# Miniprotein binders against o43061, part 11

Target 1, 338 residues: o43061
Amino acid sequence: YNHSPEIQRSVYTLTGLAPSSKMAFVTMLTVRAANGENEVENTQQDWYYNSTRLLVHRLVKFKPTKSKYPVVVLAMKGIDQWKLDQLQEDGAIVKVVDPLYAHEVVDDVNDIALLDSRWSMMFTKLRVFEMYEYDRICFLDSDILPIKKMDKVFDVHQLSYSKDSVLFPPTLFYKPRRSIFWRRFTEEFAAYGLTRDDLYPYVFAAVSDPGMWHETPPPFKDYFNAGLFVFKPLKAHYKRLMALARFPKLYDNANMMEQSLLNFAYNSAGAFPWESLDWTFNGLWARKNDLPYLKAVHGKHWQPEGSLGYDEDTSKLWWDAFQEMQTYHDQQRNADLY

## First folded at step 3 (miniprotein)

Design v1d
Fold by ESMFold2-Fast, scan of step 3:
Structure v1d (fold): chain B 338 residues (1-338), chain A 118 residues (1-118)
Amino acid sequence: as target 1 above (338 residues)
Amino acid sequence: SDREKVEELIKKGDELMEQGKHDEAIEIFEEALRIARQIGDKSLEAQILSHLAQAYMAKGDLFIALIYLWKALIIAKEIDDEELTAEILIQIAEVYLRKGEVDWAKEALEEAKDLSEK
């Protein structure tokens, strides 16, 4: 766990997985930059779309990794309908979401140089926190490849503030520096009408990010990778995340998109500390020695030799998996003709 | 008038607070809040939210108290009531001091001081 046992016992109450919980895996497919990098000739080589299909195939159809839970693809408005139709045919539940642009959310856009498409996509990803029909969601980046069963990723604790505790939960935000941002943030938070009972119990669990090549197992860092996290959709937490997103200057590494926001929102010293998931659920910077242990490998393994994070064994694993999926779909098409 | 009824309810809630009947005071303040919102009296709304915060502080629910004070602060600033804003900031500082958040209490007190010296 991410903070001292004394703090856990005195401030938070840990509870087990709720019975009859409705679980889902969720990924997001976004419209990529329209500035000439997405030319018509590259439509057939949309590797993010292809990786999304592979993730869906691994969780829905491929027996060794098949989940009993549904897979939802949140597709940003503007994705071609044929891609959405194909994902539905592959077995995913497809939901189209309206984008949330940085200029609609960030209050001080003139002082922030991070208004590119990635920043805008980060705010659109907040839509995943509005999926209140589920008791628990495992969000996964579309470049994650399951290689073993992943259903146990949902076995995380509900965290609650005890009414019998002698310590009250810490404030809703990290620590104020001394600025207009403290005042504006406090006022925005109050405007959302948040109470203790709206905010607790919560669920937020993720895997520590080693940030570089590592030994097996990787060393723990008190900073998580936002490419895979498990949470309970709560309206109050969605409102809190939206309020925090308005003030990028409150959190470090704002240019790291949603990962900086989520690490700030669920930091170990704050009111909502993150729970550490077993590293095997999000295999970051994976090499050959990690593969026997991993349930999922995370990276753009379709990229050529010399790319950041390239490793021959994980590249081969990804391409073998992609070929298996293509073979499966070819066989299904042939069966449908008879 | 509805405004006179709200003022009467606030007084009744305060009397219940003095008697240690915090749950009963909260019910009275919630009724006052409902009427203040119906008539659109923002000043009364902010004052009642502050009274609700005091009731929750008396019960030891500092986090809930803080949320009510933040709601009151937003309204006080919206109506440009500097005296009410300063009073609410002092109450916010009081909550933070009880929580052991000295730096946050100091920030709130400094803002209150700046407003009072205008």
Scores: ipSAE 0.000, ipTM 0.145, lowest interface PAE 16.9, mean pLDDT 76

Design v1e
Fold by ESMFold2-Fast, scan of step 3:
Structure v1e (fold): chain B 338 residues (1-338), chain A 118 residues (1-118)
Amino acid sequence: as target 1 above (338 residues)
Amino acid sequence: SDREKVEELIKKGDELMEQGKHDEAIKIFEEALEIARQIGDKSLEAQILSHLAQAYMAKGDLDTALEYLYLALFIAWRIDDEELTAEILIQIAEVYLRKGEVDEAKEALEYAKRLSEK
């Protein structure tokens, strides 16, 4: 199922997109995500790093899921060099990024909630929107496991607003022809891109979030999961996201971080509605009956029984995949001995 | 206080509007806006921008009125004042109706309704 709200069809032109040589899968690895808030990484407890390696292996080496497109790991500054070297040996392009802290982007730095380390992680993740060298990026969380070919995820539409009027955000209303609004808005949001040609055409597509256990296929909700999304990196959209990030009260949900920001930025009633991707690209809350359909399973399936979203079949699937990767690496080491 | 001075200026501007002295009212509202911005009162800022929009509507300058209302809308939304946001959206709809832009007016009214019936 793919769902586009009525306003996308009547107000927006949707143009088909052919794959280009400048498409990439991108994931993000942070020190906190890799090692549960330790600045010094503990390799024995580093299951996020191990899951990142498995994601890279599935897209770069494992024939049933191997992509023709590059895989980039955006690594937060502070991760041990040997871990980055290993990801490069596994076939990933590794780019080290500077952290982007809440005090650098929010207006009120004295708000205790804005000093939470979760906000620092969210803002660093926004670095993915600065990768302008690519025509299309599929961002995916490092706890996603590809189980089938994923290259068709890039087959999404470019959207252009067919009316001359654009208001940012939250509504689609007339854009005044006089410059006073844009002048004062620019004073308030210096980083926001203001021209129609800078903002359109854009690409933003994601999978609806069921939020809980579901039937197969899951019911559609007009709210997407930010663990996998396809977009076109544009400076104007990055500036727009940074401008919105200044005001957490517009989008804040204590448990959802960047997902709340992105759902606000690309809401269906706004100037930049999101496109619904086939649910099989981001298998949330997956159970045995979902597995025949899924191209990727999303969850911390290495975690023990009793974790939120735990299922015996998806847990077994993840551990079998991890063992396959280890076997592959063992065979490569043995071949190098000759 | 500076807040009391802003409230006095708004009242003076409204009196000038009643007298048909729209250009004089605009000058008074601009003075009030400068003070509201200096004290950082975003709610007062949005309200004064709405008064400026009404003055430009009275002069028949509907495009300038919309510019002020969209500035007010953005501020009200940012401070999470749903009641003020809905009020400003209704004013935006009024301007669009005067311009003959019925679809735009309908969208503004639909969002105002969603905010009030949430």
Scores: ipSAE 0.000, ipTM 0.182, lowest interface PAE 11.6, mean pLDDT 76

Design v1f
Fold by ESMFold2-Fast, scan of step 3:
Structure v1f (fold): chain B 338 residues (1-338), chain A 118 residues (1-118)
Amino acid sequence: as target 1 above (338 residues)
Amino acid sequence: SDREKVEELIKKGDELMEQGKHDEAIEIFREALEIARQIGDKSLEAQILSHLAQAYMAKGDLDFALLYLEFALYIAKEIDDEELTAEILIQIAEVYLRKGEVDEAKEALEEAKRLSEK
């Protein structure tokens, strides 16, 4: 890691990739995100759904950004079947998942607003950690637009704990601050029978959150954006994340929900530090000067002028990409008619 | 030595904090943190994380302050440093009080008091 070269030396292994390794890009479409508009369940102008279609098109069909790996859309139960059918026709693998309701995940519901559907939506994103059929996943928010080849995003390192290493604690897990939470956490993990061999080697890599109006390249911050991360699905890590998710007061800062949880779970000082991905894979707050370097831009670039984070160059880039996708689909339909 | 360099950076950061130059202090504390990690001095690492937390608290970024203090607390407990653990718990309580989380602050202060009374 940029902050801890000694950690890289002590726990670094090879990438862990083999020719037989199964890699996938995965995005999440939630009921609220899929509908786009507060008032109408199904619209022709559902921009979250349209952005998801554009992401699929960019990774599956569009030659300049086309991946050799599959694209999976995890769809929250409740999204209209016709949208799922269309994404499948576009070339995505569609998997419907049950929501992870906040009141079912957290120990103390008073730690969160009971009516805040955003918590349930964000916790449902944790379903991506249950995709054990893949050796490595790149999760990306549905409002990410690839503009160059993304396949090198999987070229991250497998990290292992050495028995002789002093960089990681001699315990299996990060210990929560509060004694009462530590007791409950330990008891739950003992019931799961988790060991160090269940937890290592692991993969978790993400892009540092640059903040608005950053320099090019953006400065490193020891806090990552959860809109794009690469990881190895491991049952032990999913169980650990679910155990930590029970205590939002312990990890939640800035009301970022799953981003707060993941930054806590994979913090640089803990047993499972995150690896810094090249910033060009997750272009947050992108400006004209960033575009020549970026492999993907991240943001709601379909939004009108005057919106927070609006930039005319990224807006034009998104709309041109959307137009190209529509042209492609029109050509395919015309071919099918003859 | 590298340890002497870290101590000088901490002192410089503290002086910047007293001057209200919180962003500059954070930059200096980050440099100190990298060297402490390279040396493998866990006690020094936890102390620097605490200084970073104080800088973020001074900026009103209580969530980042809490994040850094939780990292420091984990390290202090793993090295069995009860005095350092108590110091960090007091700082955690201060953050919770500023956030209006009175019960969490009381819990942290009670644990710190227990440890410091040994």
Scores: ipSAE 0.000, ipTM 0.150, lowest interface PAE 16.9, mean pLDDT 77

Design v2a
Fold by ESMFold2-Fast, scan of step 3:
Structure v2a (fold): chain B 338 residues (1-338), chain A 118 residues (1-118)
Amino acid sequence: as target 1 above (338 residues)
Amino acid sequence: SDREKVEELIKKGDELMEQGKHDEAIEIFEEALEIAYQIGDKSLEAQILSHLAQAYMAKGDLREALFYLRWALLIAEYIDDEELTAEILIQIAEVYLRKGEVDKAKEALERAKELSEK
C-alpha cells in the first residue's frame, strides 16, 4: 500500500521518517566466559545468552512490552548454531557477523600490548553501525530488560530534522552502596569530569535513601552510557568510527572501550554532538524507587543479591521475568505437539 | 589513480575553504580521507586530517579541530615524519592559544622547535 507523495512528505517532515522507513531494535551476542572476563563460552550456564533470549521474548512475544518493530540479534561468528536456531524460533532476526580483529583495526599493534585481551569483542560490536538497510536503529545491550513498551524510543523529536544525530540517554550517577566495585565507580566519576561537589549529593543519597534521587536529582554530565542509543546508520559515520578506533590512546581514558570511543566521536562540542534520550529508556543501576519511572532496567540482575549491589526488588523482577519466559516456551512447545 | 583523485579533492576542499564554504569543504576532505585510508597512505591521511582541523577552526569548533590534530599527530609520530610532526604541533599550539591555554601552547611550540632543529 502506497501513500500519496503529499502524505508521505508530510509524515517525513513531522518525524524525520518516511512512511516506508525501516526501524529495528538491535542487540549483540558475543562469545563470553561465565564470569564475563574472557571470550570463552560457558556451556553449562550461559547467562548472557539467557539474558539475550529474555530481551527477545520481551520485545517479540510478551504482550505488555511487545514491539511492532523487528528485533535483530547480531551474533559473532563462533556462537553455537543451536543457540542461533533457538533465537530465530523465539522470533528474532539473527545475523552472523565476522569478528573485527584487533590487528585489522588498531594502527599500531604495539598498543594492544597495553590493553585488555577483550579487544576482539569490543571491535566486533562496531558491526551494528554497518546496518545500512535500516533507517533508524535502537541498540540495546543484551543485559537490558524491558518492563514497559519501548516503541516510543523511535518517536524522538530531536531526530525529526537531523539525519546525522545520535541519541543517548544521559548517564545516571546513582550506584548501589553495597557494590564490590564502589572503588572503581568513584574512579569512573573522575573520568566523567565530576567534581567533589558533584559527588556529594550522590554519596548522601546512596547511604541514606535510594528514593531521594527524585527529590534531589543527580547531576547529569556531558557523558552517556552506551548501553542504549538511537541512530541512523550512515556509511560515512561508520568509516569515521572505524578510523577513530585505530587509535585507542586518543579515546580510552576510562577502560570502557566502545563507550569511550562513542563519547569521543559524538562529544557535545564536536561536529556530530550527541542529543539526549529520555533517561527512563536506560535504567542503569536501578533501585526499587526508580521502577515506576523506567521503561527498561539495565544490569546483570541474574547475579546473586548483594553481588555488585543490586536491590532484592530488581533481582526478583529479573528472575520473575525469566520464569515467565520459560513458562511461555514450555506451554508453546506443548501446544505445538497437538 | 586513487592518489591523484585524493589530491584533486584536497585542492577542491581548499578552494571551498577560500570561498568560506566550510561545511562543503569538510564533506570533500572527509571523502579524501576515506580514500587515503583505503590506499594505506598514512602521510596523506595525516595531511588531510590537518585540512579538516583548519576547517573546524574556521567554524570556531576548537575542540573538533584539536581532535583532528591529535589524530594527525599520532600518525605523524608513528611514521617518524619529524617535519610533519612539527607542522602539526604548531597547529595544535594555535588551537591552545585560541582556547586561552597559553602554557600548553608554549609546550607544543617548544617541542616543534626541538624537532625542526634536528
Scores: ipSAE 0.000, ipTM 0.338, lowest interface PAE 14.6, mean pLDDT 72

Design v2b
Fold by ESMFold2-Fast, scan of step 3:
Structure v2b (fold): chain B 338 residues (1-338), chain A 118 residues (1-118)
Amino acid sequence: as target 1 above (338 residues)
Amino acid sequence: SDREKVEELIKKGDELMEQGKHDEAIEIFYEALEIALQIGDKSLEAQILSHLAQAYMAKGDLDYALLYLLFALFIAEEIDDEELTAEILIQIAEVYLRKGEVDKAKEALERAKELSEK
């Protein structure tokens, strides 16, 4: 199995969007792990929480970037209620999700013993793939800052299997190397259904990862960043991702977590190739020269000058945006009192 | 040889199938599959997956049978074995007929017929 049979490229079948289609922006707010222990931050200096508020403000209230679509914050159980209440007051739909731990997902206890603490957060993030109430979701990491309108991010194609047949290859899921794994896989896969119609048409689009140092515009690389992706929630795709997640060694690059899993699941040579989004929707490692083009910048730009992955212009952009949000909230509070 | 051992296991599994001992046959076919995987014989792998499918079909586990046949089909196509591919497509059609999916069964049979006429 070191070479799969040639799988024809998926056919683009138009956007697949109807006037009734339900679209949403979704971000995830998680309890931070620190020094091998979970850290629950209950402070206004929680910069991940503050960045989440800024993302919500940019998509819900701020006219230059305001979306016509809802913003959902998936909050891991354990986040303080006052933070959830504030995000709801800011205009977000807040949904609390149960954590999903490595020991609940990974088969081999030895693989669990080797996992970085960050892998437990990765599995909780897979909850976004269970949001079947929406026809199309744009997931964004909470440290993404919209600086222009983002709504066109949903204008991606539905992809279908290119062969004119109801038959599809089971390598969509996993190719076991041992007979024991074939038995286990068969027992589990029967629960997902084996029909082409359960898996297609699908949507999966993301932005190529340019690396830390890149040209403007960055060249295409056949590896995407999982900090922003557009997808159609499908039960069969969630089950497929969970099945693949059981075997971390299949998507080698241990420190990349869900990004490695998703690149493996939606690789360009596979049955579910990813669609390339315009790089401007996910401005990774943004420098001053990138800013005129970007619709969103991605990074922890609240960090002090000299930190890797930012410059003083991108830091200033983030702090100006944060001050604008604070000014907006102060004005709304004063209007409510008088 | 390992290939002879696999062929003996397949024969034993088939004998168990004829006796209605489907669970025992499945265990023997998994043992054969393990050896085929270790020696890297994709043709044997596809054939054994087909035998596992037959055993699951006999038990009424049509979704399991279809899964194993789709894996077998994928391997047969990869190794360009048109005869094996046609045989597997006929078995896939039988599973679809038992599931009541007549159009899918017809499509599989039409593909098998095309390969057999080459």
Scores: ipSAE 0.012, ipTM 0.372, lowest interface PAE 8.1, mean pLDDT 77

Design v2c
Fold by ESMFold2-Fast, scan of step 3:
Structure v2c (fold): chain B 338 residues (1-338), chain A 118 residues (1-118)
Amino acid sequence: as target 1 above (338 residues)
Amino acid sequence: SDREKVEELIKKGDELMEQGKHDEAIDIFEEALEIAWQIGDKSLEAQILSHLAQAYMAKGDLLTALWYLRLALWIADLIDDEELTAEILIQIAEVYLRKGEVDKAKRALEEAKRLSEK
């Protein structure tokens, strides 16, 4: 992606990105409950940590998928230091974050009593929205495996209302002389204590959730999967998300946790509609027929075939990738002896 | 009914447009838009936004016309109305032609043709 300065300026107008813009891939590693009985994985081996290492390797070192952008691992306080040291040695930027507990966010803790530790995990994940040092972030769950180059995931349009004289509008918002829009928006802004200039321009893009088994390509569904999303870190949007998170009953499918919150916050009928990313960036429930198209597969593919309905070929793909990473590390250790 | 009131306002706005009273037509279309929004009739909302765009085009305000057409296009696509979507794309192409953006106009017309296939 090497353009002349004139073309780079044109891209900035459409996307909001300049040559100086700071992009990052970000994943999160959380402290796991020590039960392991709900999943058919080896409880003596931390497979989520191993999957995180594989994601880092794929974006930092492995030539076919290597990114020019940094990879940040947000590690919840409580992860063993040796795991953090290893991820840093692997080439990741490791940032330790404090847990964001339900009692610190929710007005009435009784609203979340039935969801227990899952709500605690969801709120900690919201820490990714505080990474204001970056102009654009692609968040990805640590069980995502890149299988092709992913850098084009950042090439999404920024949406603007307040800066329409500067930005080219493929905007979904209109600028009426006198409008119901102003009243509706003022009501929402007042609830969050925010202005239009604090909230726009924004970026939020994700892949439509195809469901457990789907056609190739999957049909569009106006509901996204929160396992991969691209956004512009804005303090106002973090504040808005935290305000919405205070009322779990406000969003319908609370069992999907952060996915329900984000689908509510960025719904298509609201003030901040989500933008659709190409489905190949987040390959959920991938079967052999999907693999030629996918840039990344998403799932716990280290689990025994049949456990979650994964095809043998997708499980083999993950295990081959993990073996490649281990071979790479073995060769690096041997080279360091000379 | 509120639906009949919206249809009456659209007709009045169209009459004002024929008379060259574009600002008065805009005021009437904005009244119709507010009622359509309160009713929740997305098809009417998209059609009224299209009428507002025509009024702004008549005034030479192509940027405002494009904003109204973009919102109308989004709504038409959401309700899966291919005929309305094609009509709005043709109007978007007209705005691009008046702005000298021939390639964008061509792409809009090609999509409109695809949607209008029998």
Scores: ipSAE 0.000, ipTM 0.165, lowest interface PAE 12.3, mean pLDDT 75

Design v2d
Fold by ESMFold2-Fast, scan of step 3:
Structure v2d (fold): chain B 338 residues (1-338), chain A 118 residues (1-118)
Amino acid sequence: as target 1 above (338 residues)
Amino acid sequence: SDREKVEELIKKGDELMEQGKHDEAIKIFEEALEIAEQIGDKSLEAQILSHLAQAYMAKGDLDEALIYLKYALIIAEWIDDEELTAEILIQIAEVYLRKGEVDKAKEALEKAKYLSEK
């Protein structure tokens, strides 16, 4: 899948990185995730919290995957303080954030198909776009397990428009339209009262999500998984995302909320096309033959046999990693006593 | 000037609306919108979007009218024009009343009252 000719002509790419650039890995921990509650698991375990600790351990302490960049955990208000203290002791920077509820974001809550707190709280993930103290962020879901060095994930292109050949497509969104007017909704920077210089240069890169069917390497699909994405925090982009989020009917997929919003906001035919990251940074539906290539596996690999996406090799990989972390912490405790 | 041209087109569209020529009015308002966008006049864009919404309401296309009004609302809020925002919210309430969505209409009217009474 190629950019439209208009977008290709109006864009130049460079990394935009300097030695002074502040990069961070960021994950989010919700109250429900921290308490081990979820709809598909009937278990009394803090597995999302434990998976978050494992992610922090892999990026902060574990030598084979250790990053030179900090790891920030965005924690929703209401998570037990001892869990936050433990993540900080593990080496994470912990930031407590206010939830961002659907009723505070959308104009009409009746546009939401599901009226439950989990769906409503998915907008809290957008808080990551407010972290303007960083030049570049790699957001990753807490159920991602790094298995190789990930620092090269930040080596993505900074996209800008050439002033000599700026051209926005007449239709930015692939939503069915009844009038020609909707083609002009595509001039987002103008519609939002923001200048081109407020919105560019930008960075947004993610891994293609071909669904459950894949081979090694997976086929490309012009739709990304929002479980891992690299971006440049800009106030203008946060304002743009919040404005789009007000109208969930624009992106026709209530079941995948923030992923649908982000695919809509950064669609490949639009003014802000997404960059395809190498698939090895976000290993969806990973199987034994994929593991030698992957830098990270993504999934709830702690789940027992019979769970959606269960695979014996990825399950073993996750449990071995969790045991390694526990052994590390036990050794550190013993060293501190002497 | 281009701004004077936009104002003339808005007036022509309004005259077509009074004559019941709603499809012709929409075409003229869309031409006005294109020029307003080119000159970067966000206030004019929001006003023209409101005129388009009224034309769609006259045709009985309430869902299309809401789309135009919601877009106008976004623009009015970003340029911090509380008076225009209140006017658009009143129009949104009118559309919701015509759709039978009484509670949504009340919410829009309450917000408009807050902005108008400040």
Scores: ipSAE 0.000, ipTM 0.155, lowest interface PAE 16.2, mean pLDDT 77

Design v2e
Fold by ESMFold2-Fast, scan of step 3:
Formats: C-alpha cells, structure tokens, sequence
Structure v2e (fold): chain B 338 residues (1-338), chain A 118 residues (1-118)
C-alpha cells in the first residue's frame, strides 16, 4: 500500500511550539483478569508493574536515558494503592482513571457481556486521548525499556489540511460514504459536532510493526505498532475515536485490541494518515544486532527461556537494567538513614 | 426473484473482475449488496462483502478490503455459520499478510483451523 503525500505538512513543528507548551511521556497500568473473566490481578501483572517502575526510573532518574519531560502513569481504578504510592515516590505523576465499559461504547454486539472485560481494558486505554493539558504526548506500553535518550521522539510534524487538498470534503472521514453502515457513522459524527477546524491540525506518529523477527533495519509495513505513539490530545479526535470504537466490525474484531482501532483511525488512505517514526524508538522483536541502534526495546524480556520472543541478549539487558534500578533504590534508602 | 437477481449480479461482477474491470465490478457488487440487505439474506450479504473485499484488494486498497471482510465476519458469526466464518478468516489472513501483519494473520488462520476441525 502506498503512503499518501496529499495531506500537507504544516510549517509549524516542535520548534514552533509556545514556551509554555507541555510534553509528557505517558504509560498505562491496567488490572488484568484471568481466563477472560473479571478476576483479581494475576502474577504476570506484577512483572508489568515492575517493568512500569523500570520505565519510570529510566525516564526520571537514570542519567543516560533521563528526560527533561514528566512521566505520567495512568492507573486504572482497582490497582493496589501501595503500587501507586511507590510509582509516585519513584518520580511519576500518577493519575487514576475510571474504566470505560464496553456497554457504554460498543454498538451492534450480540454478546457484550462476554467481551466486557477485554473491551473495557481496550477502551480505558483511550483515556490517554483525554489528556488535553498536554500539547504532545508520547504514549509507551509499560513493557518498553529506554536504553538511550528518548526526548527527540517529540520532534514530529503537526499535520494540517489545505482547502485545495483532494481529501476535502468527501474524504474528511474514512471512506466509503456510500454504504448504509457508513451513512450511520457520518450522522453520528454530525451529532458530536465534529468540524474540519476542530480536527486539524493534528499530530499522530508511530513506528511500523515488523510483525516478527526481522533484518536490521526492519522492513517498513504500512501498519503501526500501538505500543509507542506520539499525538496531540484534541477533544475532537477523542470524540472521533469514541465514535469509531462503537463499530468493531469496521476494524479488527477478531483480536479486540486498540491497535486495530488506531490503525483504522489513522490509516494512510484516510483523512488522518499516521507519520512514520524512526524504528529505533520502538524496538520490536529486537536481537543483538539491533541493540546498537535502538533507543528503546519493546517486549516482555523478563520472561524465561522458551517464551515466544525470547532472546538471551535482550533478556540480559532487561535484567541488568532492573538490577541497576534496585541498586539505585537501595542506595537512596541507605543515604536517608542518618 | 430478488434472490436470483442478486446471484446474477454476483456472477456479472465476477466476470468483470476476471476482465480487470475492478471499478465496474465494485458498482455491480454494491447493487447486489443493496438488494441482499433489502431481502434480509444475511448469508448472501456476507458473501457479497467478501467479493467487494477481493475487488478492493485487486485495486491495492487493503484498508477497504479489511473493512468489508470484518463486516462479513461479523455477519457470519451472527448467523452462526462456522464454515463461512472460517472462509472469511482465511481471506482476512491474506489481507494481513499483504499488510505485513504476520501475527494477526496467524491468529486468524488458527481460528479458521479450529472452526474447520469441528
């Protein structure tokens, strides 16, 4: 599939931002359920929690990767208070968010009860799009490990739409407008009061998903990984995402993940094509030969040998980083003992 | 009957596809879809959506191809047609492979295999 050049790049970039402009790294910590049921957090979530702490440490304290921007942890309601208190002590800004329930969002679902837990987790992640107090956000999955400075991830283009663009007005919302299904969709958008001026300019940038193990550099695919993306929080875009989320058959309903929704919302053929970020910001399926180039490694590298995606070098890298964080915390506690 | 008209339109669309007349095939398939929806034949509706997806794949529009296949998948599951569901999942996997989404394609193929093994 060909990437479209038809949406004009704005001359306004990160350097054009006001001196008061706010940028932040944001991650999400969710409550997980066993067997697809609404159950208490399992032992795998503890490693996601530990990985979240490591992400915070890498961006807030660890000199080689330390950012000048704040780190926000969006925590789903129901996470143990001691975990939230620890993340705050580690230097994160912690914000508790109410879950967004599937029955409040999804239309045309035969059995909404069976999907509720998974769909609520997916839709609760959309809360990141409501953080209007920030001018740019870099969202990162909690299993991302920064290994070099990440601040340049915010150096992405603000995309605008010209009145002379072939995408205006019949392609303002994703095609095709001729279907009965799509007519309902555009009527809903009108009900939300969405206009061109509310939707543009926008920012949405992410890294291409290589799928599985790959050569260095990975081949480009016109489909991004939603584990790291940079965007400008806009109320109109949140409303648009919520409107699209109502119709799972419009995007991938087979695996029910937010990545499918975002790839549909920001597809290259649509009104809001995604910008390609340098692959080094989201190192998926990383092997030893990728490591010299990567700014961040993405994966469950704490998992034992034999796990899907296991690699000795990335596992060692993660465990060495975790041990460095523990040593830092131990030294700080000892320094506070007079 | 209206059902016979739909079947004739599908055949005409397929002939246009074979001739490389993808835009003309799409117009014919959309006409078939409209009639199938009016008569409430969900099985025909899902099949026509699959034909539309193949036409868009031929044009290189993988996002529209996926959109139509996901609509077909929803209908196939709604009418509890496991054979049709498996067929559509295989087509969804083809779209994902063309997009380079190997893991998504693998999941679709695994679900299709499970349904076919019943």
Amino acid sequence: as target 1 above (338 residues)
Amino acid sequence: SDREKVEELIKKGDELMEQGKHDEAIEIFLEALYIARQIGDKSLEAQILSHLAQAYMAKGDLFLALWYLLEALYIAKEIDDEELTAEILIQIAEVYLRKGEVDRAKRALEEAKRLSEK
Scores: ipSAE 0.000, ipTM 0.117, lowest interface PAE 18.9, mean pLDDT 75

